# Designs tried in a protein design chat: VH-VL binders against Chlorate reductase assembly chaperone protein (clrD). Part 5

Target 1, 193 residues: Chlorate reductase assembly chaperone protein (clrD), of Ideonella dechloratans (p60001)
Amino acid sequence: MNTLIDNPKAMASGYLAMAQMFSYPDADAWRRLTENGLVDPALGRETLEAEYLGLFEMGGGTSTMSLYEGQNRPERGRDGILQELLRFYEFFDVHLNQDEREYPDHLVTELEFLAWLCLQEHAALRDGRDAEPFQNAARDFLVRHLAAWLPDFRQRLEATETTYAQYGPTLGELVETHRSRLGDQPQKSREMQ

## First folded at step 19 (VH-VL; from b130 with heavy chain S101Q)

Design b165
Fold by ESMFold2, fold request of step 22:
Structure b165 (fold): chain C 193 residues (1-193), chain A 120 residues (1-120), chain B 108 residues (1-108)
Amino acid sequence: as target 1 above (193 residues)
Amino acid sequence: QVQLVQSGAEVKKPGASVKVSCKASGYTFTSYYMHWVRQAPGQGLEWMGIINPYGGSTTYAQKFQGRVTLTRDTSTSTVYMELSSLRSEDTAVYYCARGSQKYSYAFDIWGQGTTVTVSS
Amino acid sequence: EIVLTQSPGTLSLSPGERATLSCRASQSVSSNYLAWYQQKPGQAPRLLIYGASSRATGIPDRFSGSGSGTDFTLTISRLEPEDFAVYYCQQYGSSPLTFGGGTKVEIK
């Protein structure tokens, strides 16, 4: 994924692959992980599930690590973070597919939104439509959210002795490649803010 | 050059343990899963287990659960397979093999094999 | 656990002949992750085919794999002297990984 620098469709695939990796590995999710080459099938779903639960869910309110932006940025205030994220999603009329468990600040939700923005950029460029709203939204979303909390999350993740640790560098390179492609363009549109 | 070099042949008595090493070279050790497979004399291939050297996650075939342990040392790019409570039916050639994402984790590189003989 | 049954156990053929090797799985092989390996006496196995039908790098096009689900075939279209060996199928789509019992291709 890190070698596909100049293609919004390839960026979307990278974000979706990481969203799959950090989703709970039920039977369907496990099949997709192995089909996409993210894990060796011989490891087995139960081994990965045990690692997921031990890292992200077991231990109650004091889990080893959190997949939620708000818990990774405690001094920013989670309610404010959630409110900003909802403005992004609602502006584009993006509806969360799993609304019973999926909070706006979950890593998977943020990755899927960035993938969606990349796909909209691709479609706009293909059709000769204006792609700037999607590019500006991705730039702003990365700066304000995913890129802001990913470095500390990665440091903690990469220190674990789990299968998930190996994808910390992958997340970082994906985000930095995307930001590099978007550049430091001035904020010309305020549709999202 | 990409290669897996295993430790030398072993002769053991029933009830003993054996530890076979598999040293990787020519590639990034922690980027590839490692498997262990054995082959009894005149017989086919039998999968024993897998280790992810990135982090050390392991899964074993059920018949070896409790007897086999896979470990790794990232500083020497080496995987170890230890098999305990040996019996005569454990006499076999033991192979390490690399699972490569290029081939959807089929085994693209094999060690030369280590003969373990269990006899009284 | 997926049991792989290879047939025939032995093929006795001459150079230049076509070899057809069968591998049947007890359950559908996940993602068609079915590999074929060649093994000569005193040597480690060599990967020929992965994903049921894809040749590994450097494998001649006289080797071809086909099939899906539970029924898989390795074909050697024109046997060369170096092709006389034992061939194993392997499913690697589900843990535990399993191998077939092998088909020995020997000189007649």
Scores: ipSAE 0.689, ipTM 0.894, lowest interface PAE 1.4, mean pLDDT 89
Fold by ESMFold2, look of step 19:
Structure b165 (fold): chain C 193 residues (1-193), chain A 120 residues (1-120), chain B 108 residues (1-108)
Amino acid sequence: as target 1 above (193 residues)
Amino acid sequence: QVQLVQSGAEVKKPGASVKVSCKASGYTFTSYYMHWVRQAPGQGLEWMGIINPYGGSTTYAQKFQGRVTLTRDTSTSTVYMELSSLRSEDTAVYYCARGSQKYSYAFDIWGQGTTVTVSS
Amino acid sequence: EIVLTQSPGTLSLSPGERATLSCRASQSVSSNYLAWYQQKPGQAPRLLIYGASSRATGIPDRFSGSGSGTDFTLTISRLEPEDFAVYYCQQYGSSPLTFGGGTKVEIK
């Protein structure tokens, strides 16, 4: 019935689409957004860019919102968050984009990592290999990181009068669908007939 | 059934403002971009601007910058187009049109049109 | 701003004939987001074609679109009496959106 829930490849596409949405909208990023139907081209790159900068980069000398997990979790401490995230990425030998100097706790980085885990799960299931390491990592990453800060991030995002507000529910559904498929217990790879 | 119903015809003097409403029904109002297009008598179609009813983001054609304002009221599923400092050249039929992701945001549903006449 | 030039301005044909309408863009239309609309007197436009070549739901298969880049064509394979109308192309791939000037298809 719920083939989308048990389809890691489709899940990866969802995470990548949201990573594209929350990336700075330069010309190449804008083209991908409009080609993928995430934004109406008539809105124009300049309008979306102004919203991005106003929300995440320039608001009143302190941004209205932050795309960084550590800044969304003041009670937890960013240095500890960064160290945990780096251990996840290094364990799987996933390289961070150093050309843009993004920190490991950027929303886009976390979304891309989850997409990568979903793609590895897909490949393992396709090949009859053990997918459980990727499933366990995704479950743990969601609990410790993205799912832990997304509810508060969504609340603030959805209250804004911007194009980005409409993707708060999309992020939430994506994460909850993924967590529901993984459950709170270790799972083995399975075949569908 | 999906439809857009616009407010009735308006007659205005030069220098006045007009506010045309477009009420959506039969679909989730905030899930679709809304565009405004006008057509002067015997002329073609001219795009004026877009609003995303989710959040209220707008972009206007340069020709109308400073004179057009698009707003929405989500509680009534209605978009408003206000055009100020009217001139006789603004005499036209004004349409709202829905941009649907199904068609890569081509305009799949149009309002019936509102005639605005500007004369001295 | 992308200028769309439609030709011919008027196309006089009989029912059963094939109509070929041209739309040329001043620069390449992003992602081939080119639409065709039909408009009859006293009515709002009706979407026929989106993405240059894809038919909207409920549009008869005698309507087809083709082309890419700067050159686009709407073809009506066999004109029916209800097809005599004005046809507009529109680029919707970049802001501002623009329409062509229209081609009137009229009965000969």
Scores: ipSAE 0.738, ipTM 0.904, lowest interface PAE 1.2, mean pLDDT 90

## First folded at step 21 (VH-VL; from b165 with light chain S31N)

Design b180
Fold by ESMFold2, fold request of step 22:
Structure b180 (fold): chain C 193 residues (1-193), chain A 120 residues (1-120), chain B 108 residues (1-108)
Amino acid sequence: as target 1 above (193 residues)
Amino acid sequence: QVQLVQSGAEVKKPGASVKVSCKASGYTFTSYYMHWVRQAPGQGLEWMGIINPYGGSTTYAQKFQGRVTLTRDTSTSTVYMELSSLRSEDTAVYYCARGSQKYSYAFDIWGQGTTVTVSS
Amino acid sequence: EIVLTQSPGTLSLSPGERATLSCRASQSVSNNYLAWYQQKPGQAPRLLIYGASSRATGIPDRFSGSGSGTDFTLTISRLEPEDFAVYYCQQYGSSPLTFGGGTKVEIK
């Protein structure tokens, strides 16, 4: 899964693949990971689970990482981050991953929301409808949230001796490709006046 | 040209260790899992373990747990298999094999094999 | 651990004949990740079939795989002289990976 394709549907697939990769590998999740080719089945669920727990869930050490934006941005304040994220999700009336409940700032939640926005953009473009609301939301969400904390998260992740380390560059490329496709917002106030 | 080139044949005494190298070329080394498989003379294939060269994660078959160690050197694109406490029944051809996502991690590229002979 | 039993152990046939090789798993193979390899004397194995039924790149269409769950088959529709070899099935859906004992396809 290291190859990115520059269109909304392919972007959605990339985000969903990474959401699967960073989800806890219970039996069902493991089956999906191996079925989708994200991990070699020979590695074994127990090996990946041990890496997940040691990296993201095992407390007590400075080497433990967090999958939550708010814990990766302590200077910003997690409550404010959660409020902003909820505004994005509630604006679109989005309920991601109904069978699992995560805080709004979990990496998987943010990835799934971006995937959803990409799917809405795809549907709008396919149907000849206005895709701009979804493109603007994705641009703003990336700037305010995922792209804001991903560089620090990647730096720590890629320094680990885990299967997860290899997906730091994948996350970065996915986000960079998406931002490049969306571009910067025009200076609309100057052009309109 | 995608290749896996293994080190040459080894003759060892019981109780010794052997370290076989497998050098990858023609592809991005850290993007593909590497497996080790052995084949005793006139026998079938036996999986020994897997390494992810990116982070070094390993899983070994139970039979070899505690005796086999897989390592890698990303600067030379090389995986190493070390088997310790050798016995005569470890006499075999040892293969490295690449697991390819293209084939859902079936083994698409194999090294040429390294014969390890364990004899007094 | 999934045990793979291949049958027959030896299949004696002439060029032009159809070969049917069987691989039975002791329990369902996860995701039908069942591969077939061909091995000739003094050579490393060669991937033929992956995912039970998909041919690897460059493998002639006379090779076909079928089956699911616990029962898998490799068929060679018309044996060519170069097809006389040993064939191994492998499950690669669960750790540890396991191979069948092999079926030798030899000239009658």
Scores: ipSAE 0.680, ipTM 0.892, lowest interface PAE 1.4, mean pLDDT 89
Fold by OpenDDE, fold request of step 22:
Structure b180 (fold): chain C 193 residues (1-193), chain A 120 residues (1-120), chain B 108 residues (1-108)
Amino acid sequence: as target 1 above (193 residues)
Amino acid sequence: QVQLVQSGAEVKKPGASVKVSCKASGYTFTSYYMHWVRQAPGQGLEWMGIINPYGGSTTYAQKFQGRVTLTRDTSTSTVYMELSSLRSEDTAVYYCARGSQKYSYAFDIWGQGTTVTVSS
Amino acid sequence: EIVLTQSPGTLSLSPGERATLSCRASQSVSNNYLAWYQQKPGQAPRLLIYGASSRATGIPDRFSGSGSGTDFTLTISRLEPEDFAVYYCQQYGSSPLTFGGGTKVEIK
């Protein structure tokens, strides 16, 4: 069901769902996926895990995909990407969990950050506070990071015969909807100055 | 109207294979999982396996592992169930059933069933 | 796998009476993903209840599901003539999916 995402809160939920989907499907992650109705439990964790490993972790297989932006944008340079991402996170005092080995350029990290921005936006709007900083950050983040490498990522993902293939369009639609809501033209934010 | 239409009855010999089709209509084919369930005469329901029509991912019940193959054709919105090395015990009505996220993936739409008879 | 045991095997009742069907699981059903299906002779099963207690679209109010964990119940408050059939419970919370043995509701 194409959940018509038309507001920040709904978008946040969408991003979190995608973050869950692209997380390693351990027992806890699997539980969350099934509880949230993202995957039919009948498929089984083992099947999804095998697909995950084959697709994202096993470099020698038929499909070598990376969940890391830096690996998907070699022309940009991974170090530069990481530095910029960390600046985004730091600007908002968002700290990555070192214990969980969260990488700044991992798809899940980026999705969670976007979800966070959307939630902040929603809260600001609800409370009558200025939401512009969060909107600007999201806009810039999408243009400079997720939306930049997602098209090629999707192309590869959707060509696979895996459960993950169907979430390519879902993620694409979510990002495009978000971009449309924020405006397609990047605005220079204070974060990038 | 949302419906699943299955292929006709089959009569097979032991050791043979049977391939049953399930054509979906009235909804987005790739948005729903498809399950196969069989029912022996006078018996209950038995789950055989699942296929995700979008990517083609499958999981089978252990009992049928190695003998059952689920496939799909997205261009015709059809799922296929092939069962090999048929035995007399495989005599049953075979159903395709749609797993719907709306119902937490309970089976909301069923095919009419396909009778498969295995006899020497 | 989760084994579902339905009881009684046969329930003989008259129209207008209350029917209570039991489904017990050998282990806890994840997220209470338990469904009830009705099957009439020569027909495919029909979804009645999902998520242990939610009625599927178009299902009459006389059908209700209750329970959690390992014990589930289907109740038909007032039996209609068309309700005489076999009823199956199913867990779909974990692979492999499993069905109960069924309860036949027949006319007394």
Scores: ipSAE 0.897, ipTM 0.966, lowest interface PAE 0.5, mean pLDDT 94
Fold by ESMFold2, look of step 21:
Structure b180 (fold): chain C 193 residues (1-193), chain A 120 residues (1-120), chain B 108 residues (1-108)
Amino acid sequence: as target 1 above (193 residues)
Amino acid sequence: QVQLVQSGAEVKKPGASVKVSCKASGYTFTSYYMHWVRQAPGQGLEWMGIINPYGGSTTYAQKFQGRVTLTRDTSTSTVYMELSSLRSEDTAVYYCARGSQKYSYAFDIWGQGTTVTVSS
Amino acid sequence: EIVLTQSPGTLSLSPGERATLSCRASQSVSNNYLAWYQQKPGQAPRLLIYGASSRATGIPDRFSGSGSGTDFTLTISRLEPEDFAVYYCQQYGSSPLTFGGGTKVEIK
């Protein structure tokens, strides 16, 4: 995690690691966090769980944070955001798992979708297939969704006295590296395939 | 050079508190967890707790819960361990140790140790 | 909490001999996060082995770790004069972290 490599497979790994980090730390999630070196096991699952609940789920005031894009962008209206996200997921036939209770605009859901796009790009490039649809989708998704709300989310996160604060810069670096690799806009002729 | 330099030896009476400093240099202080371990004379090693200097998160061994406090000052790259209500059995060498992701959080760098003597 | 039992308590050997140190855990060590440290009098411990079997940077290849679950071994293939010390195992896979009681490797 301290070494970031700018290629689709490494991008996917980075997105999945952050999705693991920001998931509720039940026993299985905790095991994965410690196996993957995201948290020192000595901190203990109970300490991280208390931080998760206190930061993202309990309390009633402004001091809590939301993991949902729509709640971080009140001017846009969450219903519109959800409609756009579902369009992305449906276009690629990506289905939500109702048993995981993750809405389309949850940070983990958005990170996992970007990871999936990176894995599809990797497979296409490896196999000599056209990767441009996945690259265009990732560019558009970042501009319209994750990259749009991440800066303000990071600012609030990094101000907290929690284990999660240290991963604000990691999220930012990951997204900026990804956007830099994708560029501003693809060549016109490639989009018409 | 990566190192942890601890404050000097302390002599205390029962009931007092002690605060030991551990100054980090040669690496990014907030990127690594810090642990505290003590060793009583002629005895083995005993883990006391952990602090994440980035956000200040702590976890303490149950034996020390309520008596130990770990804090940090990011501007000086220093972790502090304060142990209150001292007893003679708290006489020990106290170490800070860095938990490194490179070694899956095994302790790769140790301070030189601080001897705390508690006697009446 | 996981109790680590080291055996033997003392291992009396000559330079050039093989040392075999045992560490047994009261329950399975998560992720095989089992470390070995060397400590000489008046010094802080030194990391030798992490993850049960991986050598830390700069540790000579005469030191090797093995084992999994509850049963772990440190082997020093040919003792050098500087290897006479106390050796501790540590589980660092779950909180609270715990150390074994140590094995003293001494001359004779």
Scores: ipSAE 0.718, ipTM 0.899, lowest interface PAE 1.3, mean pLDDT 90
Fold by ESMFold2, last read:
Structure b180 (fold): chain C 193 residues (1-193), chain A 120 residues (1-120), chain B 108 residues (1-108)
Amino acid sequence: as target 1 above (193 residues)
Amino acid sequence: QVQLVQSGAEVKKPGASVKVSCKASGYTFTSYYMHWVRQAPGQGLEWMGIINPYGGSTTYAQKFQGRVTLTRDTSTSTVYMELSSLRSEDTAVYYCARGSQKYSYAFDIWGQGTTVTVSS
Amino acid sequence: EIVLTQSPGTLSLSPGERATLSCRASQSVSNNYLAWYQQKPGQAPRLLIYGASSRATGIPDRFSGSGSGTDFTLTISRLEPEDFAVYYCQQYGSSPLTFGGGTKVEIK
């Protein structure tokens, strides 16, 4: 995915596709991955599942890596990260519905939240309402969370011999395209982050 | 011009190995899955396996597991298929074929084929 | 493993006639990922139809695919001289990928 359309609906679709890609590939998830063209069905669910478990399984030796922000930022302290993330989700009264709920700092949870913010921005623009609260939240969330840990995560991911490695650049492009559209500084408005 | 060019015909004895190359040009090599398919004389098509050139992930048809190895060299945009412990039944034309997201990974580009003959 | 059964084995027709080729799967094909390929002697296969019913780029509109689940059909509405070849169906929705045995369309 090299060139992203710089609009909220397309951004949301990109974040949701990556959330699907980095979810555990059970039968339902596998069907969605192949239906959406993220993985060639010939690779087989068992091959992707083995790569997922070997790469992301906690306690699976020195070669494993983590899908959790807090574990990718050990000097920062995970409890503080979780508390900050919960404040974002609770501020917007977001209750992400998952059959197998993840901790707040899971990559998939962060991607889904950004997708939700993009969808809210889209709805606001469609309805002629102010989209700035969602834009400011996305800017702050990216700076403080996803964009802060993604570069090191990408470096480790892209060095692996797995199907997941090819989506490191895609994650980077999503985040940079989104940040470029939002700019580095919040604009003046009645509503503040 | 999108193209897959395979190495030339091979003649082998039973028990030997063969390594067939498939060089891609005209597109970003690591962005597309590569498959291998063979066709014995007068017979239909038989899928052998897949490789993702980006990370090197492979899956093989069970019939060939333990005998086939797919590898790639990203610096030369080339996929290799090695088949070991050859038997006369392995006499076939071997094709590489590209899976494209445009067609939901149906095979849109095929190599010209490489004839491998196994005889004593 | 999904077994694909093509019928008939051989179809003898004249130019201008309609050809109807059948492909039956032993179980439902995931996402209707069913492809049709054309192969002429000494040549690699060519993709005609993907996703059961979508034509690949550059394929003439006389080629059409239909069906879902387990029963699929390739139709050539009016045979041209260049259409006499062997046709293969393939399921590519689940591993291992499998091909049908082929239908030879030959000139009467």
Scores: ipSAE 0.726, ipTM 0.901, lowest interface PAE 1.2, mean pLDDT 90

